# VH-VL binders against q9lj97, part 22

Target 1, 262 residues: q9lj97
Amino acid sequence: MSQEEQPKRPQEPVTYGDVFEVSGELADKPIAPEDANMMQAAETRVFGHTQKGGAAAVMQSAATANKRGGFVHPGDTTDLAAERGVTVAQTDVPGARVTTEFVGGQVVGQYVEPRPVATAAAMEAEVVGLSLQSAITIGEALEATVQTAGNKPVDQSDAAAIQAAEVRACGTNVIAPGGIAASAQSAANHNATIDRDEDKIKLIDVLAGATGKLAADKAVTRQDAEGVVSAELRNNPNLSTHPGGVAASITAAARLNERADI
Below, E stands for the ipSAE of ESMFold2; O stands for the ipSAE of OpenDDE; V2 stands for 0.75 times the mean of E and O plus 0.25 times the DockQ between their complexes.

## First folded at step 5 (VH-VL)

Design v2 (framework fv_potravitug)
Fold by ESMFold2-Fast, scan of step 5:
Structure v2 (fold): chain C 262 residues (1-262), chain A 119 residues (1-119), chain B 108 residues (1-108)
Amino acid sequence: as target 1 above (262 residues)
Amino acid sequence: QVQLQQWGAGLLKPSETLSLTCAVYGGSFSGYYWTWFRQPPGKGLEWIGWINPSGSTNYNPSLRGRVSISVDTSKKQFSLKLRSVNAADTAVYYCARDQYSYGYEFDYWGQGTLVTVSS
Amino acid sequence: EIVLTQSPGTLSLSPGERATLSCRASQSVRSSYLAWYQQTPGQAPRLLIYGASSRATGIPDRFSGSGSGTDFTLTISRLEPEDFVVYFCQQYGSWPYTFGPGTKVDIK
């Protein structure tokens, strides 16, 4: 087959900065297969299994795309991951368990699990969103956020990112009454009046079934991701995006759509 | 069709409050962020802040404490107030509609208002 | 905040020539989130390039962008008469979003 009949080959790898809120040299590094394997091993050591919706899932998807694009090879490890490691730390505090995931000393994931939980099995849902076998839609990327940050209380930055996603998906700037963006804004407003994190509405409450809740859907493009990241950044108190959050999931989907042919 | 029209006082003395209003004609007011920029003579743009129809705001840290943006959804207007002005606040001020695109894709702009702060 | 520096401040060229404009950031710009704008005096800015290298809708192919990290370039392959205006770079990789001071492209 000639180059005219083949899809354009990806020109850039999926980097840490494309999917996580990291800075410095790490942000510009392509996610390598051994980095992802190290994170899976770290999650298994801490949890006794690979955590559904943890950084390992995002890193494995990115590393697979990078390998397919020719940017990394099996066995490759980034310098910072090799030098400073890939770690998962879990801390129990009254009322909650906090899990923090690191690459090269930088946070790539942080999750809060309220206590007590009825069963551990009830907390383990399959990762539903990110797939390398077809173009990932905005709704699918939003559903993927349930796995990476489903237990995060909805705040104004999440609501803004979800609104941008709905606008991009539907091609209209009207916020549908009772739609996903309206629900996210209601959740953020409600949560602002609640003192205890355990009583707040979570991202899973808003984003579960997102594909079915959008009036229209489309494959995620780079421009879609830029709009969603911008919305989340402007509304975050620390003026950054949440690791594994809406912006991170949409960004990962855009990069994977650019590269994947499966 | 969408049109943004802005107005307000263009000549101020140091310590006064700048007040500018931007009105949106045509199109939907919901679903967008409404943004203020300024451009000092011979310099680049500076982002001031934005507001959505629900009243959520964010401001440039360099202006935080002096700036407030408000919205009147019934009139489809949003307004900028900048307190305690000085000569460094002399600039052309613009309002714009934000398309949720990384702070770079503004599809409609007001005409601009030259604000001069002189003693 | 990230400070953007543009060089040269003024670029004097003739129609048909190639223009190369530089934008340098005080620290690395995340994910090459850098845009280029064109501004005619007295008018609002017009977006040319976003994401360091992607042309905005309706922008002629004579405009191209490149770069990553701290060093970015806008190239105009063959200057047209309407291209003799001011150009600004903007980063949107970190808050606050910042603009460069501009490069004026002037007729020699």
Scores: ipSAE 0.000, ipTM 0.417, lowest interface PAE 12.9, mean pLDDT 78

Design v3 (framework fv_potravitug)
Fold by ESMFold2-Fast, scan of step 5:
Structure v3 (fold): chain C 262 residues (1-262), chain A 118 residues (1-118), chain B 108 residues (1-108)
Amino acid sequence: as target 1 above (262 residues)
Amino acid sequence: QVQLQQWGAGLLKPSETLSLTCAVYGGSFSGYYWTWFRQPPGKGLEWIGWINPSGSTNYNPSLRGRVSISVDTSKKQFSLKLRSVNAADTAVYYCARDLYESWGFDYWGQGTLVTVSS
Amino acid sequence: EIVLTQSPGTLSLSPGERATLSCRASQSVRSSYLAWYQQTPGQAPRLLIYGASSRATGIPDRFSGSGSGTDFTLTISRLEPEDFVVYFCQQYGSWPYTFGPGTKVDIK
């Protein structure tokens, strides 16, 4: 009874790179059922339900196709998702809410929702609201890092990424005395002498109010993101970026800005 | 550098509404999830629910219909209301900060003992 | 909901000894999303381990976690006097979050 024509099956697995703008090792990995379940749980936690058209829905569809094709099995988890996690974070900026979704420290989804401010500042926000259609700036992306990695102790890789971000924002190759990059370098040096992580200076201590601390700011470009990622990578012992860290937030901003430009 | 302080009525009669408030001092209020837990005497912890600064909430189904959590972003405060209390609601109640990327809770309030008695 | 059970209920040891605490889930915990907390009587819980094996900020390296699926373990390599308290496991792989009933580490 083997004479029956076989139903058409997928020839290749659906990988992260096929559906998301991700790079490196993650891009080549088949989307696994447990990765999708982790994202669905994260979205349900953040939104109270799975976000329609969000990363979880895409990942569940891809994982189902991969399971049907025999490329993955129930309970399988991608190594990078297991090691670095699957996260969803929300950042409130003036007049908008930004939601960023990560797998293994790389952005797989980002949503910007314009929101009115529920304060007496509503009139000022309306005037500033004309700029809500503007691209996300380097300062705004740095502030977003507070939400995804605010409790991380500042180390040398963070300081290098922040320095690259400030240099790019200001258009100079010299960091400002007493500026955000100088503060990050000071924090990393101080933390290197501290034994207890709880006593170390955290990213929130450096990056809170980053937009106001930069001498100049600009919309994040792909080139800016590449420079920041490179700075973080080459100064990290693992040759990797921190999940939800500076490089991840700048990369997310660059991708969102490209989507708005196209 | 972050401190959570909580307050509210500790003695209640059956059928009354429990109301507790938690204030966040130091650090950023935005970018974190703010959570309520309770611990009955001699028992383990029970998750009640959480809220983010935008007002999005999620609750333990065992308390569905009785619980609501609200937030006042301008004051960096969030509050718990539990309706129609009974003796089983006697517990120490805690507020806590949620570590969004590690799924743990790193800063906790001092706790409030709530006793429900006739 | 996932029900967590902890064993033993009470573990009696002396300072300097190794402690091994077990947490078992009624069904598989997704992605090893399991945390361990320490609680001194009359105080709020303290996060020790998250993701089954990652130490939280400020936690001494004598604390380690392991396990996956339904079976998880917290190990304290060399008990200090301050470690004779209660330990809870918590899963966050499935909603709602659930906690174990606790294991008391007692001094003898």
Scores: ipSAE 0.000, ipTM 0.357, lowest interface PAE 20.0, mean pLDDT 79

Design v4 (framework fv_potravitug)
Fold by ESMFold2-Fast, scan of step 5:
Structure v4 (fold): chain C 262 residues (1-262), chain A 119 residues (1-119), chain B 108 residues (1-108)
Amino acid sequence: as target 1 above (262 residues)
Amino acid sequence: QVQLQQWGAGLLKPSETLSLTCAVYGGSFSGYYWTWFRQPPGKGLEWIGWIYHSGSTNYNPSLRGRVSISVDTSKKQFSLKLRSVNAADTAVYYCARDLYSYGYYFDYWGQGTLVTVSS
Amino acid sequence: EIVLTQSPGTLSLSPGERATLSCRASQSVRSSYLAWYQQTPGQAPRLLIYGASSRATGIPDRFSGSGSGTDFTLTISRLEPEDFVVYFCQQYGSWPYTFGPGTKVDIK
């Protein structure tokens, strides 16, 4: 056909791939009412009661259309959303907050919300906007993981993802002795011998201050994200990434960097 | 640049253990996943498992408790052991380097070792 | 596990012709994580394409890949004599990683 792109007809469901840049199994799934409710709840917890924008509004509209079309029913949940979750992560930078929204470990929403400050020094930093103009780095993405999965016990999949991130950040094929990757591997090995989760070393213990612990850093690229995702998946018998985990944070950073104007 | 050389016993009887070793020459050994594959005569490839220089491993579930991969970082070598072999294990076995930064595809391969299991 | 099917099993063409090779997956391949390999009999495979459409280093531009979901294609725009070998697809979107049975490109 030689026509402009048409909106989806009422006879067909609105899928994740129709409204978001997602791939794989998720892209072909009709957006379900409970998926939308989970995102709405996550946004409310993160932003408050009367937020504008974000994935929840898009998902609620899509789920409503799908319900009217008979493709989904109240209470239905997409299997990927139920198994891997719906999460919202935020990272504070001087003068702004970066928010990334995930379904099943894939980015469905991303934006920057300014957070003006009252002091002259803070206002000067915000006006200059140096940190706000910078692409999100590997170190910054690792620190963002503290906010979404900081209390998760470090396992082998986390250690592998952190190793991939450090190698990518530093431009080397070896990890630094006493560096963040070495600490993560040590934590995973220690945790394998511990029975009680509360006694295990957590991601926050390893990733807090990650930007300062890396010998070098760089803007996250799609290739960096692919490497980190691969490392996490290889060490997970379920072949999945943890929602809001290392791979998810690095992937979100790569997507935000691709959409940023230079 | 990078070259993989493999060796090991090529003729086995049913119930014996297959043992193959792969040595990496040139380039860095650390920071990569090192992988074993097999290819029965006239058929496609089957992934066996991978190992990272730290000793972390993962295996194809179809081989269950029969397979183990080990690494010797000082020698830049990694080895495959497959226990309780039978005629279905007859194949050319390959070692390969996994492209760590791009995902599960393989840029350097060993020359292959024909393993025949016969009674 | 994801089962890959390749068609045709054997493709008979002449040098200079266009070859189109298909790979179908039993279920959707995550993020188009699909690779293509070339294998000369008696030799190890050579990586041609990864991520469904990205050419590997050193691979001639006559090789191209496309597709997503369950349907993927390898195209050789103009067959050279050295291209009459076996081609395999591989998915890495779901563990365990699986390969197709191969398509043999043969001379008429």
Scores: ipSAE 0.000, ipTM 0.372, lowest interface PAE 17.0, mean pLDDT 78

## First folded at step 6 (VH-VL; framework fv_masavibart)

Design n7 (at its last look DockQ between E and O 0.01; V2 from the best seeds 0.00; counts 0 for: pae O 13.6 > 2, placed apart)
Fold by OpenDDE, look of step 6:
Structure n7 (fold): chain C 262 residues (1-262), chain A 120 residues (1-120), chain B 110 residues (1-110)
Amino acid sequence: as target 1 above (262 residues)
Amino acid sequence: QVQLVESGGGVVQPGRSLRLSCAASGFTFSSYAMYWVRQAPGKGLEWVAVISYDGSNKYYADSVKGRFTISRDNSKNTLYLQMNSLRTEDTAVYYCARTGWYRYQGFDYWGQGTLVTVSS
Amino acid sequence: QSALTQPASVSGSPGQSITISCTGTSSDVGGYNYVSWYQQHPGKAPKLMIYDVSKRPSGVSNRFSGSKSGNTASLTISGLQSEDEADYYCSSYTSSSTWVFGGGTKLTVL
């Protein structure tokens, strides 16, 4: 007599709000496997490993539970994570490095590492730590732009920069109809007809999930950054790059990669 | 193309048993939780059961709990519904369905349905 | 679980806009942004038209839009066409980890 496992009371899915101090729509979203994977990748990129008890580990546990419960499927991602990205960012402040983890633009983790006053030895250790980091790709740099300039209306300079980035990532000058370059150009054209900035298409709308939108990707080089900067400048009447914008993000990535000797 | 094809429906007397099958194709079946939804003639839709992608977890509507058993064979890309102790109120078209992304995004693919009639 | 409340029927002329309401509780429609809408033609399986309150699946016309306020979700069909004549069902995730459907609305195109 096969013990008909009495259907256990339907368990509720583990949501972001259950495990993180998040608000809004994200709080009610079940944590999906790909969200966790993205966080793992981001942590690994930044730390060289996933943090014990960190956001990635928590998300993975939640996602696994949700899969078992039939709430999510392998390969699933939340729309907010897909649209706004999962990112890990580091900021150096005097005496410390602050690492912040984001899902859909909301903070889900924060780490503060005391940085002793940079003795030469500490700089070497930092360089060694950087050597364990995977090179930042063009796609990743574009996604990172969402965090710094996601709410910026797309203009022609942005579109040009994104196109330059895509060309360099893919190694072709052909603009794919469904690519981020095409989308950015469309957005820029559309925005030119809109008077109110609040009604314009934003960089987040174009660059969210950029790594998945590129036909090919590669580690950012200095040459890539120079190309993207040039494109942005040429198409900006002010002949300047936007702080935290596309060119700035790519440049930052290139610098990081160079420091890591990657 | 995603396809779901239900079978096994028919006319049965109250108290009898029936087993429905749903053959899945066009997607990685083993990666998806699968669902049964039913619709009585001229009535609305009713969620019946769900099974996780690996079959480890099953949930049922209260109306069928203890009588119906959902199962799957991932090697055959087939979903099953064993219906025991059938009642007249179980008369319905039974649909197998999956969800897009995660289950909260609704049922994105449905089978054509199979009719189960419970009558004396 | 009590079905979500929908009007039994709505009608409109070609080219008009119609709205179908779906009223639930704080345990379903009001508690989550997991409302979906389905179109069902006679003798056919339901088709997903809207998910997550306002999102359209690929291939669904932009004439279909969804919104929510409080415990009431709404499906709006603009530029009504004869092919839109069908039954429409709303659905929501519930606090009991189940799905609940509305009673359905028959849309007639006059």
Scores: ipSAE 0.000, ipTM 0.483, lowest interface PAE 13.6, mean pLDDT 85
Fold by ESMFold2, look of step 6:
Structure n7 (fold): chain C 262 residues (1-262), chain A 120 residues (1-120), chain B 110 residues (1-110)
Amino acid sequence: as target 1 above (262 residues)
Amino acid sequence: QVQLVESGGGVVQPGRSLRLSCAASGFTFSSYAMYWVRQAPGKGLEWVAVISYDGSNKYYADSVKGRFTISRDNSKNTLYLQMNSLRTEDTAVYYCARTGWYRYQGFDYWGQGTLVTVSS
Amino acid sequence: QSALTQPASVSGSPGQSITISCTGTSSDVGGYNYVSWYQQHPGKAPKLMIYDVSKRPSGVSNRFSGSKSGNTASLTISGLQSEDEADYYCSSYTSSSTWVFGGGTKLTVL
């Protein structure tokens, strides 16, 4: 995957599957220079600039490495990018503007511009002084992880779990650029470049104050816990959840909420 | 109301072991991380150990790491501290404490403490 | 050796305001908003007075207030009363998933 490094000649071509969560034929395609140019143009058209650390930047780095390695030539375009195109779509939903980036019909980037929502509701809940007898919210469960795993370096499985939790709390199936999930994803990406664990960004740095940082919040349900567990599992190389981690805290909150209903 | 009651303190010689217990009532014990905090006579407070609500994570102060073991039995609403290889500097009142779960980040309830004296 | 620095003692007359400082580092007081303050009378367990830098638990007088600036947290007691005479401790969560305490401050009401 592209990490904005400038390596010596790559030993193998950098493919879409190396740097994006894509599947099928696209996953095996080397990233070509014109693919990257098309994405940069699309991002510039929509955002007014190339996104820092975004899909176009990743594709440009990969295409440059592939050119240097002799795997592609200037002006090359993959067949899937040429046939199905490079597309940037925007839509407005309650509380956000969602921008989705596609190559060959597959998502390679998604950006959510948060809009003011639920801030007054979050402040009112705090003023009302919600007790432990009331339903535990997703934000509260995320904050509970600070006590149990706050010193854990943020990794991709944590970021996936936090994203699953935040999108369920906000009622959208997309990541908000200014939200907790965005911070967790940025931390996970940053930490992948760091050699020593003591120098990495930790869960406390992302999750502290989560209830006040969410655009919206809701009581944790069993379905929420199942989704968060699935996200953490799927994104852990050991195919397990972290003891005392995000999924564990969400699951505990869901179980407590079930008991409070009865 | 929330109650935390420590027991198991006493006088022991250096190198010996003690096991402290903390009986919890008035709250859902299995929902809270639990802490041991100690206070040497005439001195300040020192964090000793923490255990997560389900027992999956444990952390220790450097001064006790490798000698003390924190544990819990959620079916008995009881927190434990196994103290091995005791030293004279371990002499203190030992408190069990909880932090606010989901609402507070501070020690909102403390036990009365149990005195451990390590001397020849 | 305490990780957080507090003055050993402070004093004030009834009705005055006093402030107790608690200085840490960017890895605790300066880096996070998980600072708490405890009052301890002789022979008693500590009592939580302030959490999350500036918040008061239910039942704590609004004469107690907390704040921080950089690596230093402060507890201010206004309208000092004789019952306020006690030891006061600050505490902070750290980047190492631990809690550290200040060495304590003895407040004397003259």
Scores: ipSAE 0.006, ipTM 0.448, lowest interface PAE 11.0, mean pLDDT 79
ESMFold2 (binder alone), look of step 6: mean pLDDT 91; pTM 0.913

## First folded at step 8 (VH-VL; framework fv_masavibart)

Design q1 (at its last look DockQ between E and O 0.01; V2 from the best seeds 0.00; counts 0 for: pae E 6.1 > 2, placed apart)
Fold by ESMFold2, look of step 11:
Structure q1 (fold): chain C 262 residues (1-262), chain A 120 residues (1-120), chain B 110 residues (1-110)
Amino acid sequence: as target 1 above (262 residues)
Amino acid sequence: QVQLVESGGGVVQPGRSLRLSCAASGFTFSSYYMYWVRQAPGKGLEWVAVISYDGSNKYYADSVKGRFTISRDNSKNTLYLQMNSLRTEDTAVYYCARTGWYRYQGFDYWGQGTLVTVSS
Amino acid sequence: QSALTQPASVSGSPGQSITISCTGTSSDVGGYNYVSWYQQHPGKAPKLMIYDVSDRPSGVSNRFSGSKSGNTASLTISGLQSEDEADYYCSSYTSSSTLVFGGGTKLTVL
């Protein structure tokens, strides 16, 4: 067992300027307990845990000292943090991912993470305005539906179309728990009991970020489009597809891929 | 080298129609969703309409639904906006704009805009 | 309807950092990561500065950074320069499948 030395009670508040390279009004503000809690939550959202010795840990230590010194109270938030937020942002650049932590719009932490670089050919083509478009994938076509039908309430025909798309993207006829098809089916079931469209779950709520939600993805083929259209048709009481909907977006993507010989 | 050039703006009376065009070059036009965005004099930006790569999917702001029709001709690399039943509140500079090739990722290229004035 | 809230103006001196806020709801900024920022000089078309909350297009200075927390997105400009004087707009997708802009913020560099 080791003894933990009790910190001396501070005679002055610990401010943002004391612990971070910040300026202006923020630099004079005592670090408040809710500011620290917000940073901890933001770090956990991005990293899955708090960073040992990082900005949240420094803020928690300072806020604890400020509480013990009587300079702040539990639940206090600095006005700048409440109004402008406590945030963590990530930016990908060639060769690195940069993570920046903000309080009130000012940087309080920054991390640089090496990443493998894309090929020089791909970067060179983008710079001169040439398109290196890959074939449109099923995930990308699903996300494209947000642009034309994102406000449509999810119904059973949408869920069937999304299921057909996900099954084809993943190369299996088994629906993954927590996938977009499962979410769409749940949304359709929920919406069947709701009368007002404004209260229903919408396609954007299911399809936003579809490329990141699929376990696997592939280029859309004509066979994929035929399968998705069939699923949407068979599950619509009117025996039709939805204008601007899932089947329409998959079909458009398949046709673009065929015209590009992909 | 991406270029978007709007044309067809002018002065028209309320209730009349006008057709805007946007000529695109320097990219594979048929692979992109295309947008119209407008800006009334001295005001901010307002989204108007979007059209999918092959023209089959279209969506409109509530302020123009039923009056405006977006369309495209991929063989001519041209985007259109048919504006019917024009009102004085439709007075604006109209921009065509491009975003990510499969979804909205911000408007990375804009035209210079064409002015539409609706007045008696 | 659904306009995003931005301050009407902000100002700063060369070399300062400034932040422009963009506040929406859980049905737009808070619910989706389809937030972008534009710079517009007088008489010019807007220029994309940030997309997907925090991504910079190729050719945009790293002095520009974006973030969001809850229903509020932020554009931060560090090392303020005279050419940064312009109008700035945010935008977001909404749960109604519309694209909404903020009212704009005039940045003055003193």
Scores: ipSAE 0.155, ipTM 0.615, lowest interface PAE 6.1, mean pLDDT 82
Fold by OpenDDE, look of step 8:
Structure q1 (fold): chain C 262 residues (1-262), chain A 120 residues (1-120), chain B 110 residues (1-110)
Amino acid sequence: as target 1 above (262 residues)
Amino acid sequence: QVQLVESGGGVVQPGRSLRLSCAASGFTFSSYYMYWVRQAPGKGLEWVAVISYDGSNKYYADSVKGRFTISRDNSKNTLYLQMNSLRTEDTAVYYCARTGWYRYQGFDYWGQGTLVTVSS
Amino acid sequence: QSALTQPASVSGSPGQSITISCTGTSSDVGGYNYVSWYQQHPGKAPKLMIYDVSDRPSGVSNRFSGSKSGNTASLTISGLQSEDEADYYCSSYTSSSTLVFGGGTKLTVL
């Protein structure tokens, strides 16, 4: 009985969802060679080189696999990448530089580099050899989100995350009228009635100047991050956090603060 | 068994339009790039167009660029070639073909072809 | 796009080996390993015989082999048989993201 070699299951293409925390249509798209090239170019532009283990490298590996599998052709681009671009953006926030990598408007990578806050106090602390790296606050992390996900329409998961962040920053469960949590909820509700994303309220509209909109602020802790992540997940039908979104930003801040304490 | 069946060929006058179809069966159509290749009577093979598995990428030979449009309906397992502004030099047997693992690696399956004749 | 250059015709006796050349440029045959060979009998669709310069599809006789040197790809048919009489076409990917075919070679088995 000649074991008919079961035709090797056509190797499924490596999709964006396989390698990145992306959702929607992009998640199901095979990674294309030109997408990877665009990311490589973008990384090189921003960093001066491609990041080892970064998005470009991952995409190149995936694209190569896809070419070998016949799932993509040389020169192919993903429609989403072609339409919305592949970009790497850097934003300086107090105490850190955040670099975010995008494919078709979705975050595929985020890097946070601590930067010494040249506060007058830090100059004094440098004199005293105590590099008091000022801990990133919840407000600062929220503002940083504008840079990474500012153009994202506000949804219920965002609103929940922002509310959780505000509660933790202020130490109260009371949503202040006119606060960022209230604004986010209003935006989410409004957006639910709008069909076109271009007409929806964006995170930038809510989170711009977040440090000034909070009644109180505090350094982000791991517990804060966990709370915000939990809130976002519970209110996301996909049970995922948005890359570069509110929960992601708070988490990144928490990690930075923990490293600074070391 | 993999099958490709072209249709829509015929006799047309210069400047007219024609739409070719290729019905695919026996494989996951949406997983493959598809090609049109033509052969003028007594002549060699000429590449015409290629379309990616989801239709997101399309490439054309210079000879047909701007006049021909390749498309596909994966729900119907059908490949199309819209031919506009037809010329006498477009007279050929048109084949649909399935690609291999790499771009232009090879056409492992071909249809029987459909004849398009452009004559005044 | 200029067609790849093939001899117009080649001939051989049964049992002999023949080689068909396919000459391109550094922008096609010389630049990529995406060379394919097709056999076409009169009134029939082409059949893939070689892909990726030297790989053979399942069901194709091991008498068919492919190679490449510089800008020239070659199809070798060993142990020539009467059924091998056909037209043979080479193809290659190009730097312009297009496909180019050779002009074809008529193989006659004497």
Scores: ipSAE 0.408, ipTM 0.758, lowest interface PAE 1.3, mean pLDDT 88
ESMFold2, look of step 8: ipSAE 0.005; ipTM 0.458
ESMFold2 (binder alone), look of step 8: mean pLDDT 92; pTM 0.931
ESMFold2 (binder alone), look of step 11: mean pLDDT 92; pTM 0.929
OpenDDE, look of step 11: ipSAE 0.023; ipTM 0.567

